# Ledger of designs, part 17: VH-VL binders against Prolyl 4-hydroxylase subunit alpha (phyA)

Target 1, 225 residues: Prolyl 4-hydroxylase subunit alpha (phyA), of Dictyostelium discoideum (Social amoeba) (q86kr9)
Amino acid sequence: KIFNKESLNQLEKKGYLIIDNFLNDLNKINLIYDESYNQFKENKLIEAGMNKGTDKWKDKSIRGDYIQWIHRDSNSRIQDKDLSSTIRNINYLLDKLDLIKNEFDNVIPNFNSIKTQTQLAVYLNGGRYIKHRDSFYSSESLTISRRITMIYYVNKDWKKGDGGELRLYTNNPNNTNQKELKQTEEFIDIEPIADRLLIFLSPFLEHEVLQCNFEPRIAITTWIY
Key: E = the ipSAE of ESMFold2; O = the ipSAE of OpenDDE; V2 = 0.75 times the mean of E and O plus 0.25 times the DockQ between their complexes.

## First folded at step 4 (VH-VL)

Design g12 (framework fv_cixutumumab; at its last look DockQ between E and O 0.46; V2 from the best seeds 0.00; counts 0 for: pae E 8.0 > 2, unsure alone 72.4 < 75)
Fold by OpenDDE, look of step 10:
Structure g12 (fold): chain C 225 residues (1-225), chain A 126 residues (1-126), chain B 108 residues (1-108)
Amino acid sequence: as target 1 above (225 residues)
Amino acid sequence: EVQLVQSGAEVKKPGSSVKVSCKASGGTFSSYAISWVRQAPGQGLEWMGGIIPIFGTANYAQKFQGRVTITADKSTSTAYMELSSLRSEDTAVYYCARVGSDEYYDSGDYYYMDVWGKGTTVTVSS
Amino acid sequence: SSELTQDPAVSVALGQTVRITCQGDSLRSYYATWYQQKPGQAPILVIYGENNRPSGIPDRFSGSSSGNTASLTITGAQAEDEADYYCNSRDSSGNHVVFGGGTKLTVL
């Protein structure tokens, strides 16, 4: 059981949860790092843009990450069928994250997760991501969208001052169920340290990636729909 | 290929109700939302509402709230739209459509209907 | 509720470029989706997410946005492009869906 009463309360009230030593396996962490970095070195990642159409806005001032979508759905349009062989340990991580998804299904009434999407993201020195929201989902919306964001970090040698923190805007930590986010100056900075898993409610918390002063900054994000 | 098969044409009296069905072939509703859109003769498209079958949650356009009921049966992969208190102005072609879900979503803010039924003609006449 | 507005009719010469514009406050927050409809047929998705084309849609179709407007552009209009075009988006609340009034495109 991943969630205890306290963690669920945290998620409910504050909208986020931090889990350190998620895998608690240094060897696996190193392998995940290597696989992630290899994908980058092999040019399997593309410059991220604000997906406004086929013309990727490559404004590094807005978003400076390189990304790769990792799909495990058998119906995926991804043609690279050999991806699983090259990211075996990432898949191990994703299996663990699936357990979290399943637990949500079990502990949250009528959660009924539909699918997950996973994105490998690499930032280089100077890279950042401006404040944004992952989802506009509401219970009244007819759109199937992200409900939970899970970010796993594999930055082994990260130290304070290296940058790349995720700034999470908490806007009234006691009321995260607001349908509309108001302007907030309240935030927490989450260090992208190795084997840390951040979970937060996608529709309710804005966040940004602060400028990186190191490279590569590696994170694996999984959204639950 | 996923197709949406709708029920046949209906002729109804004013004040009565009509229930149109939309069955998915070649797949299930498990991972999709279904929307209902109507089009009166010579008029534009009008969104009525929709449902996410897996959640059982339906929402409606304000114009039709209280008069339309959208349901779904996951076991038969069928969505339903029931419109009550029919009026002559309800004469239209009624479409069901699948709300698309792109696996390459980045922001999650896209909305589109990528699969449409052929439509069901509902005629309301005295 | 939010509304989307379109010109009721536009014309384009064969092989020329035409832009159909949709306007509404919700477009400041949400992308427009475009549908093509020919007489007696169900609508067909042609553009979504500002400028994404579904499989089977010719590359002469493109989308763009600016401010509270979204546009569908057909570069090199073909005879078969004569149809009604509808823009679609979430309303300002993001919870409901709205259509524009539609634009009848005539290819001359």
Scores: ipSAE 0.244, ipTM 0.721, lowest interface PAE 2.0, mean pLDDT 87
Fold by ESMFold2-Fast, scan of step 4:
Structure g12 (fold): chain C 225 residues (1-225), chain A 126 residues (1-126), chain B 108 residues (1-108)
Amino acid sequence: as target 1 above (225 residues)
Amino acid sequence: EVQLVQSGAEVKKPGSSVKVSCKASGGTFSSYAISWVRQAPGQGLEWMGGIIPIFGTANYAQKFQGRVTITADKSTSTAYMELSSLRSEDTAVYYCARVGSDEYYDSGDYYYMDVWGKGTTVTVSS
Amino acid sequence: SSELTQDPAVSVALGQTVRITCQGDSLRSYYATWYQQKPGQAPILVIYGENNRPSGIPDRFSGSSSGNTASLTITGAQAEDEADYYCNSRDSSGNHVVFGGGTKLTVL
């Protein structure tokens, strides 16, 4: 269980939670790292972009990561049979994140989670991702939107000066009706250290990945809709 | 594979109301939004509104605001569209459709209707 | 205006390439989705999210966009491609959905 009175109060008041030593199993963390990096080395990840059909250029100054979508749902969405056999330990992590989804359903009134979506992301030296939100959510929404972002890091040798911190903007003006990339005045930098799980409210907190001075920077993100 | 089954044709008088049903089968009803689209004879497609059944959240096109009500019954996997104060201009085929959406997926926001009902013909005549 | 505009009709010779266009301010922010409709039938999704094809849609269908315009391209048009084609997107607010007026494709 991750939710107690203190962690719920922190999530309610600050909009985010940081959990260090999430798995607390060095062998498992090493296997997740190996599986993640092997997906990248075997050319299974695609270069990510942020263009919405009007500008097709991929710009490393906007977003410089490589991504792979991991599909685990049981409805008619695409399922990759070959992938499942090569990411056993990533699947173990995702099972643990699914337990957190169940805790949200049990603890937050009317949360009623719909589905999850998972992405493996690898940044190389020089990579970054400019300020953005993961979703918006309002009573006028046309679709089911992301509500919770959970990011798990596996970077074992990260040290100050390596860059690649996630800058989380904690004083968002609370604009839930539209996507907005505005300057905010309060932030924290979250170091992407191994076995750290970051959870935050997707519609409320703008964030960016600062330029990486190391590689590979590996993160596994699961969103709850 | 999911299917959407709509109620049968209706003939209504001006000033009355009509309620069309759309029953989902074969898929997870709660994983998707349901949209309502109509098409008058010889005319194009016109979006009326939609609902996210799990939340009961409905959104309506400005033109129909105040006359249309979209609801869902999660226990029967059925969405409903009720249109009131009917006019002859409301004569149309009414479709329901399943809505998919992927936010920030491969650098874009997507909105698409991938499964459609066969349509319900509503005729408004005096 | 957030309305989407399409030419009402276009023709293409069998086996040739045709491009159907959709124009509107909201297309600067949101991808267009394309539907095919044959007489007496419900619409069928052919392209979403700029250039994604649902399972079962032939690869001769592709999508593209630039500025305030989106395009559906059919390469090597077949007789069965004769239909009405509608573009669809969010309006400028992002809170509503709008359709183009439709384009009738005739395959000669």
Scores: ipSAE 0.114, ipTM 0.624, lowest interface PAE 5.5, mean pLDDT 82
Fold by ESMFold2, look of step 8:
Structure g12 (fold): chain C 225 residues (1-225), chain A 126 residues (1-126), chain B 108 residues (1-108)
Amino acid sequence: as target 1 above (225 residues)
Amino acid sequence: EVQLVQSGAEVKKPGSSVKVSCKASGGTFSSYAISWVRQAPGQGLEWMGGIIPIFGTANYAQKFQGRVTITADKSTSTAYMELSSLRSEDTAVYYCARVGSDEYYDSGDYYYMDVWGKGTTVTVSS
Amino acid sequence: SSELTQDPAVSVALGQTVRITCQGDSLRSYYATWYQQKPGQAPILVIYGENNRPSGIPDRFSGSSSGNTASLTITGAQAEDEADYYCNSRDSSGNHVVFGGGTKLTVL
């Protein structure tokens, strides 16, 4: 259970939450790390693409990670049969994230979650991802779009200087006038340490992955629509 | 597989209203948005508005604001478009379409209509 | 500008390459989508998300964009490609959907 009056207020006011020691189970964390890295080592990941461009647009100057989409059916089972046995502990993590999705539905009036989307991402040394936003959402939305980003980190030996922080931009956190230009960027750098869960509002917070000076940098992202 | 079945052709007098239905068969109705597009004889496609059924709220093109009402009934997997104060210029084929979601890309913010109904002809004449 | 502009007609010789263009300021921010419509039929999705082809659309169809312009390219045009082609995108606000005026493609 992650929501109480304090955490809901922080999410509303700041747009993000950081939860450390999320699983609080070193064995599970290690198994998730191993499953994630094994997918990369066995060449089961592809170079990441971007929204705008040609089919599976890839440009390492904008992002340098390798990704795998993890699709689950209505019974929370991994749809790809070859994948399902190799990421059993990642699927355990996804079940825990579903509990958070249910908390959103129970605690936030009319949240009404629709679906989730999950990506495993692995960055190598030198990898980065330039400033971007995960979705665009308004009260007059035309499409089902991402509303919540949840990122789980498994980087056990991360230390200061390793890079790969997620820079979360807090500029204009409650802008109701889009014509006002703020000249000073505000941000917080979020260290991708093991068992950390970052939750933020997908349409409002721009972010980037700073250049990695280590490998692998592993993150598992689930979006709630 | 998803199909959109629309109500039959209608002939209406100026000043009246028409309500066109669009029933989804197959698929998960609440997982997609429904869009309404019309086409007057010999003319191009014109977006009228859409709805995301689970939220129950609709978005309307400025041209139709105040004359169009788009609703959805999740229990019957049916969307509705009602156009009031009909004029002869409203004679057109009215399409409903499902707005797709491409899970193979990093973002799902594309807008595209991947399944179309066959259209409902509405004729407004004296 | 929220309007999308297309040439009303374009011709191509059988087997040749043709490009249908769509211009509008919103295309700097939003992807173009392309639909094919034959007389008396509902539109069919041809290209979305810039250059994604749904199942059943031949690989001779491709999309691209630069600046405020999106293009649909048909390589090796066939007689069955004769149709009206519409581009579609969001307006500059992102809250509404707009279509171009359509381009009638004639294969000679």
Scores: ipSAE 0.025, ipTM 0.579, lowest interface PAE 7.1, mean pLDDT 82
ESMFold2 (binder alone), look of step 8: mean pLDDT 87; pTM 0.912
OpenDDE, look of step 8: ipSAE 0.218; ipTM 0.707
ESMFold2, look of step 10: ipSAE 0.013; ipTM 0.542
ESMFold2 (binder alone), look of step 10: mean pLDDT 87; pTM 0.914

Design g14 (from cx10 with heavy chain Y103L S106Y Y108S; framework fv_cixutumumab)
Fold by ESMFold2-Fast, scan of step 4:
Structure g14 (fold): chain C 225 residues (1-225), chain A 124 residues (1-124), chain B 108 residues (1-108)
Amino acid sequence: as target 1 above (225 residues)
Amino acid sequence: EVQLVQSGAEVKKPGSSVKVSCKASGGTFSSYAISWVRQAPGQGLEWMGGIIPIFGTANYAQKFQGRVTITADKSTSTAYMELSSLRSEDTAVYYCARVGDELYDYDSYYMDVWGKGTTVTVSS
Amino acid sequence: SSELTQDPAVSVALGQTVRITCQGDSLRSYYATWYQQKPGQAPILVIYGENNRPSGIPDRFSGSSSGNTASLTITGAQAEDEADYYCNSRDSSGNHVVFGGGTKLTVL
């Protein structure tokens, strides 16, 4: 169980929550790392692009990671059935993240999670991702928007100076007028260390991945809609 | 996998209204948006509007605002499209479709599962 | 203006490459989606998010985008590819969906 009075207060006031030693199982973490890196080595990941709304995409000065979408939803016509047999330990992680989704449904009034979507991301030396948000709130949206971002890291040997920190910009997550939410210059740098889970409110917190001075930088992100 | 089953063909008089249903099976109805698209004989596809059942929110194409109402009944996993003040130009096949999952890096509106269509004939 | 334009017809010889284009101002901001429709059938999703293929769509289908133009390319066209092809996108406001007029592909 990750939600208690302290963690709910942290999420409400700061918009994010950091959980270290999430799985607390070194063998499992190593298997997740191996599966993730193997997907990359077998050319299963594609060079990432950005939302075309800015007229820019597949520009490494903006976003330099390689990504693979993981579809576990049996209702999707775009799922890759062969993938599930090669990522058993990643699926174990995703099952644990589903439990967190269920916990959101239990503790946040009217949360009513709709679905999840998962992405595996690998950064190489020099890779970065400039400041962005994971979603945009709109009551007139034609699609269902992300509400929660959960990022799990598996970088076992990360040390200070390696770069690749996620810089999370703090703002007021209680502002219900999301279009007028002002981003601050205040931030926290989150080290992408193994077995760390970062949870934050997708439409409110701008963030960026600082330049990597190591490779591979591996992260598995699950969004809750 | 999700399937969308639509109601049967309708023959209507000018000035009347028609209500087409779209029942989802094989998945969680509230986990996606539903779109309505029509096609007149020998013509192209035309988007009418859509609904996000979990929020109860509907959006309509400008051409159909004031005449179309899109609703959803979560208890029966059914979406409805009601078109009023029918005219002969409304003779068409009406499709419902599931709006696909958002992709972070792709700002694309796509419909991945389609119903077979409901033929509506407005005779004058 | 956010309307999408497609050429009404295009032909390709069996086994050759054909490119179908979709053009509109909204394509500067949003990626096109491509559908195939055969007579008497509902449309089938072919390409979304610029160049993603759903499961079951052959790898001879690919998408690309540049400026206000999106393209669907069929490399090594087969007889069964003969169909109408439609593009769609969000309009310039982002609040509505618009379709192109459709392109009838004839495989010679």
Scores: ipSAE 0.107, ipTM 0.627, lowest interface PAE 5.0, mean pLDDT 83

Design g15 (from cx10 with heavy chain N59D, light chain R28D N95D; framework fv_cixutumumab; at its last look DockQ between E and O 0.08; V2 from the best seeds 0.00; counts 0 for: pae E 13.5 > 2, placed apart)
Fold by OpenDDE, look of step 5:
Structure g15 (fold): chain C 225 residues (1-225), chain A 124 residues (1-124), chain B 108 residues (1-108)
Amino acid sequence: as target 1 above (225 residues)
Amino acid sequence: EVQLVQSGAEVKKPGSSVKVSCKASGGTFSSYAISWVRQAPGQGLEWMGGIIPIFGTADYAQKFQGRVTITADKSTSTAYMELSSLRSEDTAVYYCARVGDEYYDSDYYYMDVWGKGTTVTVSS
Amino acid sequence: SSELTQDPAVSVALGQTVRITCQGDSLDSYYATWYQQKPGQAPILVIYGENNRPSGIPDRFSGSSSGNTASLTITGAQAEDEADYYCNSRDSSGDHVVFGGGTKLTVL
């Protein structure tokens, strides 16, 4: 089990949880890094924007990452047929994240996760992502919304000063009824160090990616619906 | 409950312009894209364009490029669609709809909330 | 540029199963979205992301895809399901959104 009483309390009260040495396997970490970077080098990632193939609303001052959706559903049409063979170790990571999803289903009453989405993101030097939320209250939508965000970092040589921290604006999830983005004064900066897993409540916590002073900055994000 | 409230029916002459408003109430506006879709009498749905209010960037269908302007006011949670050089063929019900994926950071495209539509009649 | 095509009309007997199909090149790259529209009403989202149902949509509605086609299936059609159904997706470029021509479903 990944969650204990303390970690669940942290998540409930603060809205986020940081897990270091998540895989605790240097070989796997290196392989995940290589696979991720290789996807980028092979031009499998696209500049972040609307959808695959579009260059609309691509402003690096707003969002400067390159992204690739990683689908694990065998019926998915939007998937590289050879992806499974080239990202075996990324899939190993995703299997571990699925265990976390399952644990949420077990420990949180009526959680009842529906699906996950996974995105590989690479930032280059100068890249950033402005303050945003991954989702809003699901009760305000007819569709299923993101409820949990999980970000896994695989930056092996990151050091202070390299930039690319995730600035997480901390709110009390139990007392927050935000409908729109607003200015938040309190935040924590999360270093994107290797084998760190960040989990936070998608509807409640705004966040941004600070400007990168190194490249590539690699992260794998999985949302639980 | 999230609703999109559109402005009232319009009657316009050929060559004039019409501006339809779409105000979001009861929910979030800034982070979601708003699309405009029209439907001529007895015809199908036709996508005109869309905007991401927080970015202020609009996209248009090629058919309407240069004749349609889509804008958004975040402070009032209102999107606008202005269509110029109106023709009789522009007679239709015009819908605004919310795109369900925030910031377009999704592998899906869907419009989950729709306005009730604005009837625009172009006649001499 | 890209277009979606669907049959203009289909019929189904009450309680039976009907499949409405949408075809287009863009469907190789993008999921189809399905909308239901009744006379005098705005469209209603019924299926998205191939087979996701919004809250409030009955489970008799389902989506599927194969190649350059997507399908909406109603298993056990009800009288209230009589409506026009539109498929929707991004075009092949991903820059624009396109609709099918719509399918009028009659429940007999």
Scores: ipSAE 0.031, ipTM 0.655, lowest interface PAE 3.9, mean pLDDT 86
Fold by ESMFold2-Fast, scan of step 4:
Structure g15 (fold): chain C 225 residues (1-225), chain A 124 residues (1-124), chain B 108 residues (1-108)
Amino acid sequence: as target 1 above (225 residues)
Amino acid sequence: EVQLVQSGAEVKKPGSSVKVSCKASGGTFSSYAISWVRQAPGQGLEWMGGIIPIFGTADYAQKFQGRVTITADKSTSTAYMELSSLRSEDTAVYYCARVGDEYYDSDYYYMDVWGKGTTVTVSS
Amino acid sequence: SSELTQDPAVSVALGQTVRITCQGDSLDSYYATWYQQKPGQAPILVIYGENNRPSGIPDRFSGSSSGNTASLTITGAQAEDEADYYCNSRDSSGDHVVFGGGTKLTVL
């Protein structure tokens, strides 16, 4: 159970929740790390600008990660059966994240989760992702929007000064401007340490990945729609 | 791989109502929003409204508010658009379309799968 | 509500580049989506979210945005590109959707 009175209050008031020692299983974390890095080393990930299928002009100063969409259900547009056998431990993690989705459905009135979407991301030395949002609130009346972002980190041996922190802007109201990023002075830097799960409200919290001074920086993100 | 199958052509009298259906297959119906768009003969595309089936939430273009009702039946994976108080100007092809897919930013409003259209003719 | 304005017609010579524009106040806040429609057929999505191309759409199609203007560019136009093109975006509130009037592209 992730949600009790304190964690629900924190999510409601601050818009985010940090859970350290999420799996609390060193061997499992090591296997997830190995599977994730092997996907990258075997050229299974695409530069983020290409994932949208069009823009050769995308600059790595804007977004420097390599990504792979992980498709688990039969209603996915793309399904790779061979992938499932090579990412068994990532799938174990995703099963745990699916339990959190079930908790949202049980605890939050009318939450009624629709689907999940999962991405593996790897940043190399020098990589960053400038300030952005995962969704905006007013889209809920017209389209199925991301409501919850869950990011799981597997970076063993991360130490202060390595960079790659997620800067989460904590004083952002929702807005209806898809192109506008709010100016704010209030933020928290979240270190991308192994076995940390970050959960935040997708429409409300702008965020960025600070420049990495190490590689690989690995994160597995699941969105709940 | 979602397909949208629409009901057949209708001929209606002024003042009556028409209810067009849109049946989805090849994916979880509740995982998508459905939009309705019409096109009068020789004219452009006009958005009428849409629905998110899992929420039961529908929203309508201001021009159609009070005359259009969009509903969904999750058990049959079918969305409906009912237009009342029909006028000759309502003669058009009515399309249903799926909004977005699972791989792209959900903030983008785009209709990637379209039904073939239902012709509604309003004549006396 | 925000209105999207397109020129009603444009022509391009085979193999040349054409740019179709869409203008409206909401485009300062929201990205345009572009649809191609041939006579007697349902529209087909060609560009969404400024410059994203769905599977099956040729590389010659691209999108761009600047201020309250969105553009669809077709490089090396082919005969099969002859069609009506519609821009589409959210209105100023973000709560409703509006289409441009459409641009008829003739490939000479």
Scores: ipSAE 0.387, ipTM 0.747, lowest interface PAE 3.6, mean pLDDT 84
Fold by ESMFold2, look of step 5:
Structure g15 (fold): chain C 225 residues (1-225), chain A 124 residues (1-124), chain B 108 residues (1-108)
Amino acid sequence: as target 1 above (225 residues)
Amino acid sequence: EVQLVQSGAEVKKPGSSVKVSCKASGGTFSSYAISWVRQAPGQGLEWMGGIIPIFGTADYAQKFQGRVTITADKSTSTAYMELSSLRSEDTAVYYCARVGDEYYDSDYYYMDVWGKGTTVTVSS
Amino acid sequence: SSELTQDPAVSVALGQTVRITCQGDSLDSYYATWYQQKPGQAPILVIYGENNRPSGIPDRFSGSSSGNTASLTITGAQAEDEADYYCNSRDSSGDHVVFGGGTKLTVL
């Protein structure tokens, strides 16, 4: 269980929660790392593109990761049989993240999760991702949105100075439509160390991936809708 | 392996409606979008709209807004497309197809499984 | 007119390389998907994303894109590659799906 009085209070007030030693199993962590990097080394990842308005081919200044969507059915099985044989330990991680989805449903009134989606992301040396949000509010009835972002890190040899931190912007500045505001941005830099799980509220917390000075930087993201 | 089985050919009069069914078997139905694509004789492919059955919401191409209704029945794993106010120009083969991206919410839109098509002839 | 533009016909000699192109402003933001259709048959997915081939699609099929243009390349064209080819992507708003007009490939 990840929810108690203290963790619920932090999520409510700060919008994020960091869980270290999430799996607490070095063998599993190493297997997930190997599976993730092997997907990249076997050319199973593609360069990421942004929705609407991005130049996907020439502008790594916006986003420099390689991604793979991992699709699971309602029985928690990966339908692509070739993929399922090569990412069994990632699938184990996703089962653990489903337990967190269930905790949201059980503990937060009227949460009523709909689905999850998972992305494997690999950054190379020099890779980055500029400031963005994972979702926006929408009034359209044909659209559902991401409510919770969960990011699992597996970078087992990461050291301070390697770069690739996730900068999580924690302030909620009020805009007055004037160019000069006294408020300054508030942020925390989250080191992408192995077995760290970051959970945050998708619509509220802007974030970026700072430039990597190492490779691979591996993150597995699950969104709850 | 998922398969899509469509209802049989139909002959309709102008001004009437047609409802084509698309039954899925051998795979997950409710979380994958079902897309509807038509092809008039000698013409190209034309997207009409789609639905993600678990959410029950449909989206429609602008050209068909107001004339097409797309629905799904999760209990029978069947999607439906109904086109009203038929005209001779609606004579076409109507395909259903599964969008391979679960929940239709990534950057990739691709139809990985297709029905064999339903011929609808509108006699003028 | 269509937001995605394809040449209506292209010819290739047996064993040669051919490129089928698709142009549209939305292709700067969205990947193209490619379908093959033979007469009287449903379309078959051949390329999605930039260059992903589904299982069962020969490796002579590849995709690429640059700016507002996406291309389907067939190296070593064979007689069974004679078909109509459609590109497919999102429209300029990103909310709807659009097909190109199709390209008839003739293998000579």
Scores: ipSAE 0.000, ipTM 0.456, lowest interface PAE 13.5, mean pLDDT 81
ESMFold2 (binder alone), look of step 5: mean pLDDT 89; pTM 0.928

